# Designs tried in a protein design chat: VH-VL binders against Protein PLASTID MOVEMENT IMPAIRED 1 (PMI1). Part 37

Target 1, 154 residues: Protein PLASTID MOVEMENT IMPAIRED 1 (PMI1), of Arabidopsis thaliana (Mouse-ear cress) (q9c8e6r131to284)
Amino acid sequence: LVRIGMQKLSCLLSVEVVAAQNLPASMNGLRLGVCVRKKETKDGAVQTMPCRVSQGSADFEETLFIKCHVYYSPANGKGSPAKFEARPFLFYLFAVDAKELEFGRHVVDLSELIQESVEKMNYEGARVRQWDMNWGLSGKAKGGELALKLGFQI
Key: E = the ipSAE of ESMFold2; O = the ipSAE of OpenDDE; V2 = 0.75 times the mean of E and O plus 0.25 times the DockQ between their complexes.

## First folded at step 17 (VH-VL; framework fv_bermekimab)

Design u6 (from r2 with light chain D28G N30S Y91A L96Y; at its last look DockQ between E and O 0.68; V2 from the best seeds 0.00; counts 0 for: pae E 7.6 > 2)
Fold by OpenDDE, look of step 17:
Structure u6 (fold): chain C 154 residues (1-154), chain A 123 residues (1-123), chain B 107 residues (1-107)
Amino acid sequence: as target 1 above (154 residues)
Amino acid sequence: QVQLVESGGGVVQPGRSLRLSCTASGFTFSSYGMHWVRQAPGKGLEWVAVIWYDGSNKYYAESVKGRFTISRDNSKNILFLQMDSLRLEDTAVYYCARDQPWTLFGEYYMDVWGQGTLVTFSS
Amino acid sequence: DIQMTQSPSSVSASVGDRVTITCRASQGISSYLAWYQQKPGKAPKLLIYAASSLQSGVPSRFSGSGSGSDFTLTISSLQPEDFATYYCQQADSFPYTFGGGTKVEHK
């Protein structure tokens, strides 16, 4: 019912998984992967190829793509931007051979990224094209960080 | 009927100033962003400037920045382009254009155009 | 600034022909692209917005496609009134920029 009168936007989310770095020495040799999924469902989840930790770092250097849609209410004129329905995605690092290990989860709302981009366009005349994310890790990976670059196309 | 009518063009000397006007009718002028676009004789289109519906924001092409000023009088349904320090390369037909009424993602297309007013230079 | 490159600069065609015009942006612009038609001595006319959305009143023989950096305007069956110059325009960021134009003329 909430979506009555709303329009659907097709969006391509790009996630450049740069690296997991500053990992404890105890993680050396582990094969890691990064998973990106919609928060509400595992359907359509994507993940990197496994990458081994070496010298405290796993250099993925891989870009993931997720096709999705976002609902929005259009706006008339330059006075206000469109209103977007929340579209949260989960990001997490996992050990390929030790699924019981947890390193933390991060949530990014795609709708917020879109909104931010639109707002920046309106206020500055330019789009935000990329968001650099650097998230701290937990569990056995405490002290480490996951570096990503997010982007989208519509 | 939605209509835009440019005026103020003519022959001018380099270094001089000229103010173009665009009179809007047939729609709520104050609700729309407006653009100026120019076209040199025999050449392509060049975007010049945009002004927000309420004049709260403006952007210019680099080629005219610092020399041209876009403004509007919503009470009179008029868009202006003040052109100072005019150069020979400013020779063009100048069009005013209206933003498409619907804003989706901060993108603005020009759905209504005037017939343009010509600015040329005397030698 | 984002550069828009159109190709070809001109095309000779006959009524009934399929005409394809390409526009390439110097960087990704998602679907923030418009196509305009301009006839001699007339103001431009918006044909396509958001890369593929047909402007109201525009014949269905016109279509736009593409996303990112490469875009295409297609006239499925050229009509006599379609001989004109066509321009692409990016609406990704200011300053807005147009392609160099493509003149569709009689063969």
Scores: ipSAE 0.558, ipTM 0.850, lowest interface PAE 1.1, mean pLDDT 93
Fold by ESMFold2, look of step 17:
Structure u6 (fold): chain C 154 residues (1-154), chain A 123 residues (1-123), chain B 107 residues (1-107)
Amino acid sequence: as target 1 above (154 residues)
Amino acid sequence: QVQLVESGGGVVQPGRSLRLSCTASGFTFSSYGMHWVRQAPGKGLEWVAVIWYDGSNKYYAESVKGRFTISRDNSKNILFLQMDSLRLEDTAVYYCARDQPWTLFGEYYMDVWGQGTLVTFSS
Amino acid sequence: DIQMTQSPSSVSASVGDRVTITCRASQGISSYLAWYQQKPGKAPKLLIYAASSLQSGVPSRFSGSGSGSDFTLTISSLQPEDFATYYCQQADSFPYTFGGGTKVEHK
């Protein structure tokens, strides 16, 4: 990639992992974690502490912080908006003692969250501070959901 | 030379109206959001209002909402503050200020200020 | 409205001293904070924007740090021209609000 004329933002992505819910009874007793990493690199993954499933729920209540950079071309004085380079993150639930189990993967592009925040401020004078996510799970966890709250700081 | 010059301040009676002007030079006025900020004598700064570069959006401090109107004339490079129903607590030096160019995240930092115009009351 | 609390209200310092001024927001404002300098009878001057970015023409002895709710302006070696009042301002949401100011005075 060529980043001629781009500026660099230091960003802090916050991921509040609330819970995995509506899990089948066969999962009770499993220790689960949630991993977040940059989609483009194999390094720099961040994950929750293990959380045991009880009564169909793993209640993490843990916030993860991921430092990263986002490149952008600044807005100009003629009204052209800033353009942000993609910064996708991969999110997934995993079983600590059974890593072969797959429960689905989800992608969030931080550049799109930043873009939405800029647009809301420009059009409405308000900031979007938090995105509430409920993602359907697959595999052994089919029928369950992963609840997250996302945010970022510049 | 980037410059902002306020005018229209003076001594006024409570309940009257006053219009402040801010004349811009040395930059493309129509590309910048503009602010009014006031400072009571011996006190700190209080943000008053903002207007988008094209006049499309305006926001006000609660203390002036419904009484003050910010506006701009991009063809003449002038920012205005129409102040109606003036109160004693509106006593201040009023500054116009330009936001920084290149609105990145919809935040505004005021990088150029005028020297201010004084609004006072007397009996 | 987001309240901005500056401390101290004043500081007495000598040329060459390191001066630290703090600003606390009543809620998280990310890094959307500016610092201004104001000398008596003059308009404010932007020093720092986005919490830590130095405005053009501002000497490098000025620095800003912090994120979230707690912010600091530091003058690494006070110069005679730095005796002034300093204000923080949040730019997270309208209405924009300023701290109460910190007067830096010669000892």
Scores: ipSAE 0.014, ipTM 0.609, lowest interface PAE 7.6, mean pLDDT 87
ESMFold2 (binder alone), look of step 17: mean pLDDT 91; pTM 0.933

Design u7 (from r2 with light chain D28G; at its last look DockQ between E and O 0.39; V2 from the best seeds 0.00; counts 0 for: pae E 6.9 > 2)
Fold by OpenDDE, look of step 17:
Structure u7 (fold): chain C 154 residues (1-154), chain A 123 residues (1-123), chain B 107 residues (1-107)
Amino acid sequence: as target 1 above (154 residues)
Amino acid sequence: QVQLVESGGGVVQPGRSLRLSCTASGFTFSSYGMHWVRQAPGKGLEWVAVIWYDGSNKYYAESVKGRFTISRDNSKNILFLQMDSLRLEDTAVYYCARDQPWTLFGEYYMDVWGQGTLVTFSS
Amino acid sequence: DIQMTQSPSSVSASVGDRVTITCRASQGINSYLAWYQQKPGKAPKLLIYAASSLQSGVPSRFSGSGSGSDFTLTISSLQPEDFATYYCQQYDSFPLTFGGGTKVEHK
């Protein structure tokens, strides 16, 4: 019902998985992966190739792509922000051979990124093209961080 | 009928000022952003400036920044372009054009154009 | 600033021909691209917005495609009234910029 009268936007979310860094020595040798999925469903989830931790770092250097739709209501008046339906994505680091391990989860709402980009365009004259993310890790990876670069195309 | 009509063009001397007007009709003027776009004789299109529907924001091309001022009177449905310190390279047909009324990812294309007004220079 | 490069600058064609015009942006602009048609002595006319959306009232023989940096305007079957100059325009960021134009002429 909430989507009645709403417009649909096709988007391509790009996630450059840079590295997991500052990992404890106890994680050396462990194969890690990064998973990106819609928060509401596992369908369409994507993940990096496994990367082995060496010297406290796993350098993925891989870009993931997810096709999705975002719904929005047109705003009245130029400069007014459109109202977007939330489109949350879940990001998490996982151990390939030890799935019971959890290192924390992070959520990013794509609609918020789009909104931010639109607002920046309207008020600064340039769109946001990339978001650098550095997330702290938990569990056995406490003290480490996951570095990503997010972007989208429409 | 949606219509834009430019006026104020003519022959001017370098260094002088000129104010162009664009009268809008057939639509709710105050709901739309407006653009000026110019075209030198025999050349392509060059975006000049944009003004928000309520005049709250403006952007200019670098070539005219500091010399041209875009403004509007929504009570009269008129768009203005104040051109100061005019240069020979400002020679062009100046078009006013309507922008989209609502924000859709910051859509800035022009769906309605006037017929333009010519600005030329005398030596 | 984002530079828009159109190719070719001119093309000779006959009625019924398929005509393709390319526009390349100096950087990625997603789908923030419009196409205009301009006839001599007339104001430009919007044909395509959002790279591939056909403006209301524009014949279906016109189509736009592409995303990122490379875009194409296609006239599937050129009609007599289609001889004109065509411009692409990006609105990814300010300043807004147009391509140099492509003149479609009679062969």
Scores: ipSAE 0.598, ipTM 0.845, lowest interface PAE 0.9, mean pLDDT 93
Fold by ESMFold2, look of step 17:
Structure u7 (fold): chain C 154 residues (1-154), chain A 123 residues (1-123), chain B 107 residues (1-107)
Amino acid sequence: as target 1 above (154 residues)
Amino acid sequence: QVQLVESGGGVVQPGRSLRLSCTASGFTFSSYGMHWVRQAPGKGLEWVAVIWYDGSNKYYAESVKGRFTISRDNSKNILFLQMDSLRLEDTAVYYCARDQPWTLFGEYYMDVWGQGTLVTFSS
Amino acid sequence: DIQMTQSPSSVSASVGDRVTITCRASQGINSYLAWYQQKPGKAPKLLIYAASSLQSGVPSRFSGSGSGSDFTLTISSLQPEDFATYYCQQYDSFPLTFGGGTKVEHK
């Protein structure tokens, strides 16, 4: 147990994989997938079904769910805020039939999303429900972008 | 035994002030957000105000904003509602209520309630 | 502000009946909804939180369902002690708001 004095928060990370867009014509016909996993391990990794590139786009429209835990130190009544341990997730686009191709990797720390949700409630009295992500791709897909919508549930 | 006990209600004249107190026992008061909720005779529930466990944030219903002040003394386990410029529409039973432990994710629902203290007006 | 609309406002029922109370939010509130029971002359009592989670000590005949904007409280077999007024309350955003109440009364 490396987390003395911390509490465990069971979370469900939701990832709506919208599309990979503005892909070069050389990629038309490729079958692509998107993988999401904890940065430190492939255990529990999830991925989309293959989606074929047509007219420079792969339109996934698929939602992935990942169960995980986030550890935190509770806030106290003297003004010390809650402190969250990092929980990074790795996201990447891959080609099903050409695994040697790399299009870039992206990291989102779920603890930062949780912190933003707490902060919005504290300052605006409203909850944050969704984060829209648009990431530039690299390698063969340079000039393209990957569009995702992230959320979490407790 | 977890308890909340309100006091300070009574019969007042319009425009006057009143201070309600809520004494908490049987739990770690400084770990919980606290609410005031009121109920006019024969009517439904109306949320009035909330204060975070550390006093860092306070929110008020629009109908009381600028007239009421929620506060707490964590060393004495007391929640307060200072009610200034009282109006006839403020007639109600006032409940103090405990939020859940840690309001990290907006857990603003109330699991322990006091018995209420009545605020009314003389005619 | 998020308006919470309860229906029906009143229901006459007998012991043993299944009673269903609905609550609609004027905008999406995910699952940030609680249900309370209030008996005459007493403070409200929490029954359900997070739309469907049963508070400790509440009988299993009470259940909640729904997400988004439409929610239901169900009493599977009404008992004599269940005659009371029931309130939903959203806690998605401030100001916190309650439904108008549903009075469950003896036929």
Scores: ipSAE 0.017, ipTM 0.634, lowest interface PAE 6.9, mean pLDDT 88
ESMFold2 (binder alone), look of step 17: mean pLDDT 94; pTM 0.958

Design u8 (from r2 with light chain D28G N30S Y32W Y91A; at its last look DockQ between E and O 0.79; V2 from the best seeds 0.00; counts 0 for: pae E 7.9 > 2)
Fold by ESMFold2, look of step 17:
Structure u8 (fold): chain C 154 residues (1-154), chain A 123 residues (1-123), chain B 107 residues (1-107)
Amino acid sequence: as target 1 above (154 residues)
Amino acid sequence: QVQLVESGGGVVQPGRSLRLSCTASGFTFSSYGMHWVRQAPGKGLEWVAVIWYDGSNKYYAESVKGRFTISRDNSKNILFLQMDSLRLEDTAVYYCARDQPWTLFGEYYMDVWGQGTLVTFSS
Amino acid sequence: DIQMTQSPSSVSASVGDRVTITCRASQGISSWLAWYQQKPGKAPKLLIYAASSLQSGVPSRFSGSGSGSDFTLTISSLQPEDFATYYCQQADSFPLTFGGGTKVEHK
């Protein structure tokens, strides 16, 4: 379906999964993964290799890449940023051998990252290329955190 | 049709000032960002400055910050470069250039250029 | 500041040759790169923007490719009017910067 007056942008979302940290001792030895997928469809889901928890940490240090498209309406000049349609992605930590465990879910809208990068260039003359995320975990992992570095490529 | 014409170049003494003008025709000047780019004789291109279509933002190369001022008069379709405290390293042909509209990521491409005006120095 | 490095600095070619010019950015610039042609005594002319988008009125023998840090300009069959100096320019961040140029000259 073609959107009237909108253009299509091919994007590559990059997700560096750094670590799940400050996990309770009861999680030591558990194998964890991080999944990233489109929030509204399940196609293009990507996950890390399993990583065992040792001393309250699972050190993934793995980068995921997710191909997608973002639709936008062109701007009418510099300083008037393009209007991007929402492109939400769902992120969650999971236990490979205990799929019933829930550690919380987080949403990042790629369109907002793109918009922030454009706006910073327009007003500061510099681009934002990396967003450091540090998300609090819930459930069995409460008190822990998931550290990621997000980016995109065109 | 679409045309940019620079003027105001010439021979100056170091430490003096000079104002360059760029007259635009054949397009809606107030809809476009504008650049100055210079080229020393026998050398490559060096970006100097940019100004937004409405004059709201300006950026300068480090080599000219505090000495050069870009400005525009949208009612007269003229771009200016005020060059103060001129140095021998400012010797160049100065081009005005139109910023390409409708870029998605605030990127800057120069789609129309003037023929340039030469700035040189006397001893 | 993003340094742009062009290779080669010059190339000797004949009409009909395929010519490839490369440009490397000192850091990632996505696809935000332009190519310009400049003939002696004349202003530069925009050929390609956004790495691969052909500017209106530019012959289709010109093409651009690349993303990230490495980019190429290709002239598929060199014509007499293509002898000129070619510059890349990163459009990602201020200050905008140009490569040092590649002179395409008659063999």
Scores: ipSAE 0.013, ipTM 0.629, lowest interface PAE 7.9, mean pLDDT 87
Fold by OpenDDE, look of step 17:
Structure u8 (fold): chain C 154 residues (1-154), chain A 123 residues (1-123), chain B 107 residues (1-107)
Amino acid sequence: as target 1 above (154 residues)
Amino acid sequence: QVQLVESGGGVVQPGRSLRLSCTASGFTFSSYGMHWVRQAPGKGLEWVAVIWYDGSNKYYAESVKGRFTISRDNSKNILFLQMDSLRLEDTAVYYCARDQPWTLFGEYYMDVWGQGTLVTFSS
Amino acid sequence: DIQMTQSPSSVSASVGDRVTITCRASQGISSWLAWYQQKPGKAPKLLIYAASSLQSGVPSRFSGSGSGSDFTLTISSLQPEDFATYYCQQADSFPLTFGGGTKVEHK
């Protein structure tokens, strides 16, 4: 019902998975992956190829792409930006051979990224091209961090 | 009807100044961003400058930055382009153009254009 | 700055022909692209915005496509009044930049 009267925007989310770093020595040898999915469903989830931890680091260097839709209410002009419905995505590191291990989960709202990009363009004359994300890890990976670069295309 | 009319063009000497005007009618001028775009004889289009609807922000092409000043008087529905330190390469027809109002993602398009005013240089 | 490269610079065509003009951006600009038509001695006219949205009043024979870096303007069936110069323009970031133009002329 919330989407009645709203417009649909096609969007391509790009997630450059850079690396999991500063991992404890106890994780050396583990094969890790990064999963990106819609928060509300596993449908359309994407994940990296497995990467083995070596010397406390897993260097993925892989870009994932997710096609999705964002709903919004049209703006009445440039002075009143569109109102976007939340579109949260879930990001998490996982162990391929030990899926019972959890290293934490992070949520990014694509709608907020779009909004920020629009605002920056309107006020600074340039769009945000990329969002650098560095997230702390938990569990066995406590002390480590996951480095990503987010972007989107419309 | 929506209309833009440029004026102020003419023949000028290098190094001199010239002020162009653009008079808007048929729409709420103060609600729209405005652009200047120029076109050298026989050449393509070159964006020059933009000014926000309320004058709160301005951007310029590098080729004119520091020399040209875009401004507006919303009470009179007039857009201005103050051109100082004019150069031969500034020879062009200068168009004022209205920024398209309905852009979702902060894009800048020009949906209404004036007829243009010519700026040339004397030998 | 974002460079816009149009091709071809000129095209000879006949009434009824399908005409395709390409515009390439030096970097990804999503769908932030417009197409303009300019006739001799006249101001440019906005045809397409947001890469594929037809400006009000523009004939449906005009269409735009593409995203990212490569864009296309298509005239499905060229009409006599369509002989003109066409320009693409990126609306992604300042400074705004135009392509070099494509002149559609009589064969």
Scores: ipSAE 0.556, ipTM 0.853, lowest interface PAE 1.1, mean pLDDT 93
ESMFold2 (binder alone), look of step 17: mean pLDDT 92; pTM 0.949

## First folded at step 19 (VH-VL; framework fv_bermekimab)

Design w1 (from u5 with heavy chain L104I, light chain S31N; at its last look DockQ between E and O 0.81; V2 from the best seeds 0.00; counts 0 for: pae E 4.5 > 2)
Fold by ESMFold2, look of step 19:
Structure w1 (fold): chain C 154 residues (1-154), chain A 123 residues (1-123), chain B 107 residues (1-107)
Amino acid sequence: as target 1 above (154 residues)
Amino acid sequence: QVQLVESGGGVVQPGRSLRLSCTASGFTFSSYGMHWVRQAPGKGLEWVAVIWYDGSNKYYAESVKGRFTISRDNSKNILFLQMDSLRLEDTAVYYCARDQPWTIFGEYYMDVWGQGTLVTFSS
Amino acid sequence: DIQMTQSPSSVSASVGDRVTITCRASQDINNYLAWYQQKPGKAPKLLIYAASSLQSGVPSRFSGSGSGSDFTLTISSLQPEDFATYYCQQADSFPLTFGGGTKVEHK
């Protein structure tokens, strides 16, 4: 129950929101946003400026930054890398003027991104720095996709 | 008192071999990764190689890959650099350095350095 | 390979001056950067790791800042023992690479 031996790390999750694409024609004219928040808490939500759908696409091209903390157990040599506690973030597309519409929710755990970066360095001598995400949308947006590029900073 | 002492440098002919040693004292050698770093006279620092605490992984600079071999004997607290097919471009002071093991993200920093041993050439 | 570019190549300063040295990486290296001090005829000495963490035994007049690709070493009030050459080193990827050095010399 107690986090004895864990250290706290300040992190910045970066989210480049590229576009929502292949949207049904019924969505043309809607103003959309993308929200990112910590899954485990109500505060810390960040969202894009509204972007109008034109010809089945909302081209955000906006980068969001979310401050957070990650807890980890210290490394013990390069063969025993630090272990990180889960830090899940929730991502969703929303309609500014029709908040009752649901287009699906997606979860990314920052601890898994960090772990992959460490593992690539340990085993390949190089890091993964950017994770390209392309998520299928649901509800009124079924058939469409949300494109994001994720990263983190210390 | 943490200390690293290099030895085995000297004058050699191009194309020949040389073996450098680094003796560690004042810390638990088998718990630390180790590096070789070189510095040509009047020039900057060039990383050469790293070996993990248990010898399980090794990495080399491209300029020395296939010619140099890093190794360690944890029972004697000695780090080695076997340098084969030596070239004039290998002229440098060679330092051994201790890797900082408490890094969070698999990054490498050198927190303790030896005094260096000079490798030079004669025709 | 990640190239590390230091500027200036040298700086002429007086005791008591605030001295800044910059280091630029050819790609994003997060905060995986160290600063070393080297005096003539001696081995380098680690000053700062992880961009801003001060190594044990290093005076607090030394500080590091930056992330991504642009980093700065600052000496808040230069002391006589601080005349030396300073190197940055990226710890992001192999091969580990150093900057070309910045010589801090007496005016």
Scores: ipSAE 0.278, ipTM 0.759, lowest interface PAE 4.5, mean pLDDT 89
Fold by OpenDDE, look of step 19:
Structure w1 (fold): chain C 154 residues (1-154), chain A 123 residues (1-123), chain B 107 residues (1-107)
Amino acid sequence: as target 1 above (154 residues)
Amino acid sequence: QVQLVESGGGVVQPGRSLRLSCTASGFTFSSYGMHWVRQAPGKGLEWVAVIWYDGSNKYYAESVKGRFTISRDNSKNILFLQMDSLRLEDTAVYYCARDQPWTIFGEYYMDVWGQGTLVTFSS
Amino acid sequence: DIQMTQSPSSVSASVGDRVTITCRASQDINNYLAWYQQKPGKAPKLLIYAASSLQSGVPSRFSGSGSGSDFTLTISSLQPEDFATYYCQQADSFPLTFGGGTKVEHK
């Protein structure tokens, strides 16, 4: 197994779900939610409260938290970041009352965020604390965007 | 045993230059980042500078930027602090310290310290 | 720069006492915090790193807690050799910065 000899890091992923915007008028009145889950399993999945689309926008203004573990191998001193095992998370917008609708799926690897933060600390002197995500939507929501803010705590 | 020994401190006139040295022993010097930290008499600790294990990167406190230069000679196990344009506020005991090797997430702690070398100014 | 504020600046205690020192950062620094001990005329000594990890060789009576912006160093039962000045240090970003120090004195 790839995890042999690796160390485990406890991590809290924070997902500020800001809004789904620029949605077609045909979506007005729909109740939408945002789901965040580990890519490999539905266990531990979290989702926002339903938010109704009004005037082409669903303003969630909700923060989701997911506890998880990230595995890594130690690095050899500064300048050589630790090697992290991939920890991909799946993000998608869904319609509460129309589960058959698909609006697209997005994947973010938490280990890459951690690594990026560490690298910036080492080479720029400051850490990355937040990642602004703006994803295009598909299907009935084509033309729309999902806005999120990602962060993590160790 | 792991040891750091500073030298080069003394009495100096304002505007002059001084070079401090820190000799390392008991560990693989070239594998560790190194820091300088100073302490004015009766005051707290002030971080001064850090240098990567291979000298590839450096950071300085704003108070010393443009005046101080941190460097190292890994072949001789020596850390240096070249101090130019010295000011009265630079009066302090200067410590060299080893960067802790076991941090994973870009953290910088100092796990081994020298006994320090004093830099003062003539009246 | 990140400012580190320690409290109290000094504390009088007796052997056997529980001593608590706090450190507050001007912003969220996660768990990137260290504690050092310094005795008069001596170099600082690393006690705690990563907010709560005990440095090798440090007695278990020392412990660190906290995350974000508020941190605490605790000496569960003060020993004669623990009278010293203690400093916190953030490792979140450059420049690295220390707290103002807390002197633990004899009551």
Scores: ipSAE 0.476, ipTM 0.823, lowest interface PAE 1.2, mean pLDDT 93
ESMFold2 (binder alone), look of step 19: mean pLDDT 92; pTM 0.950

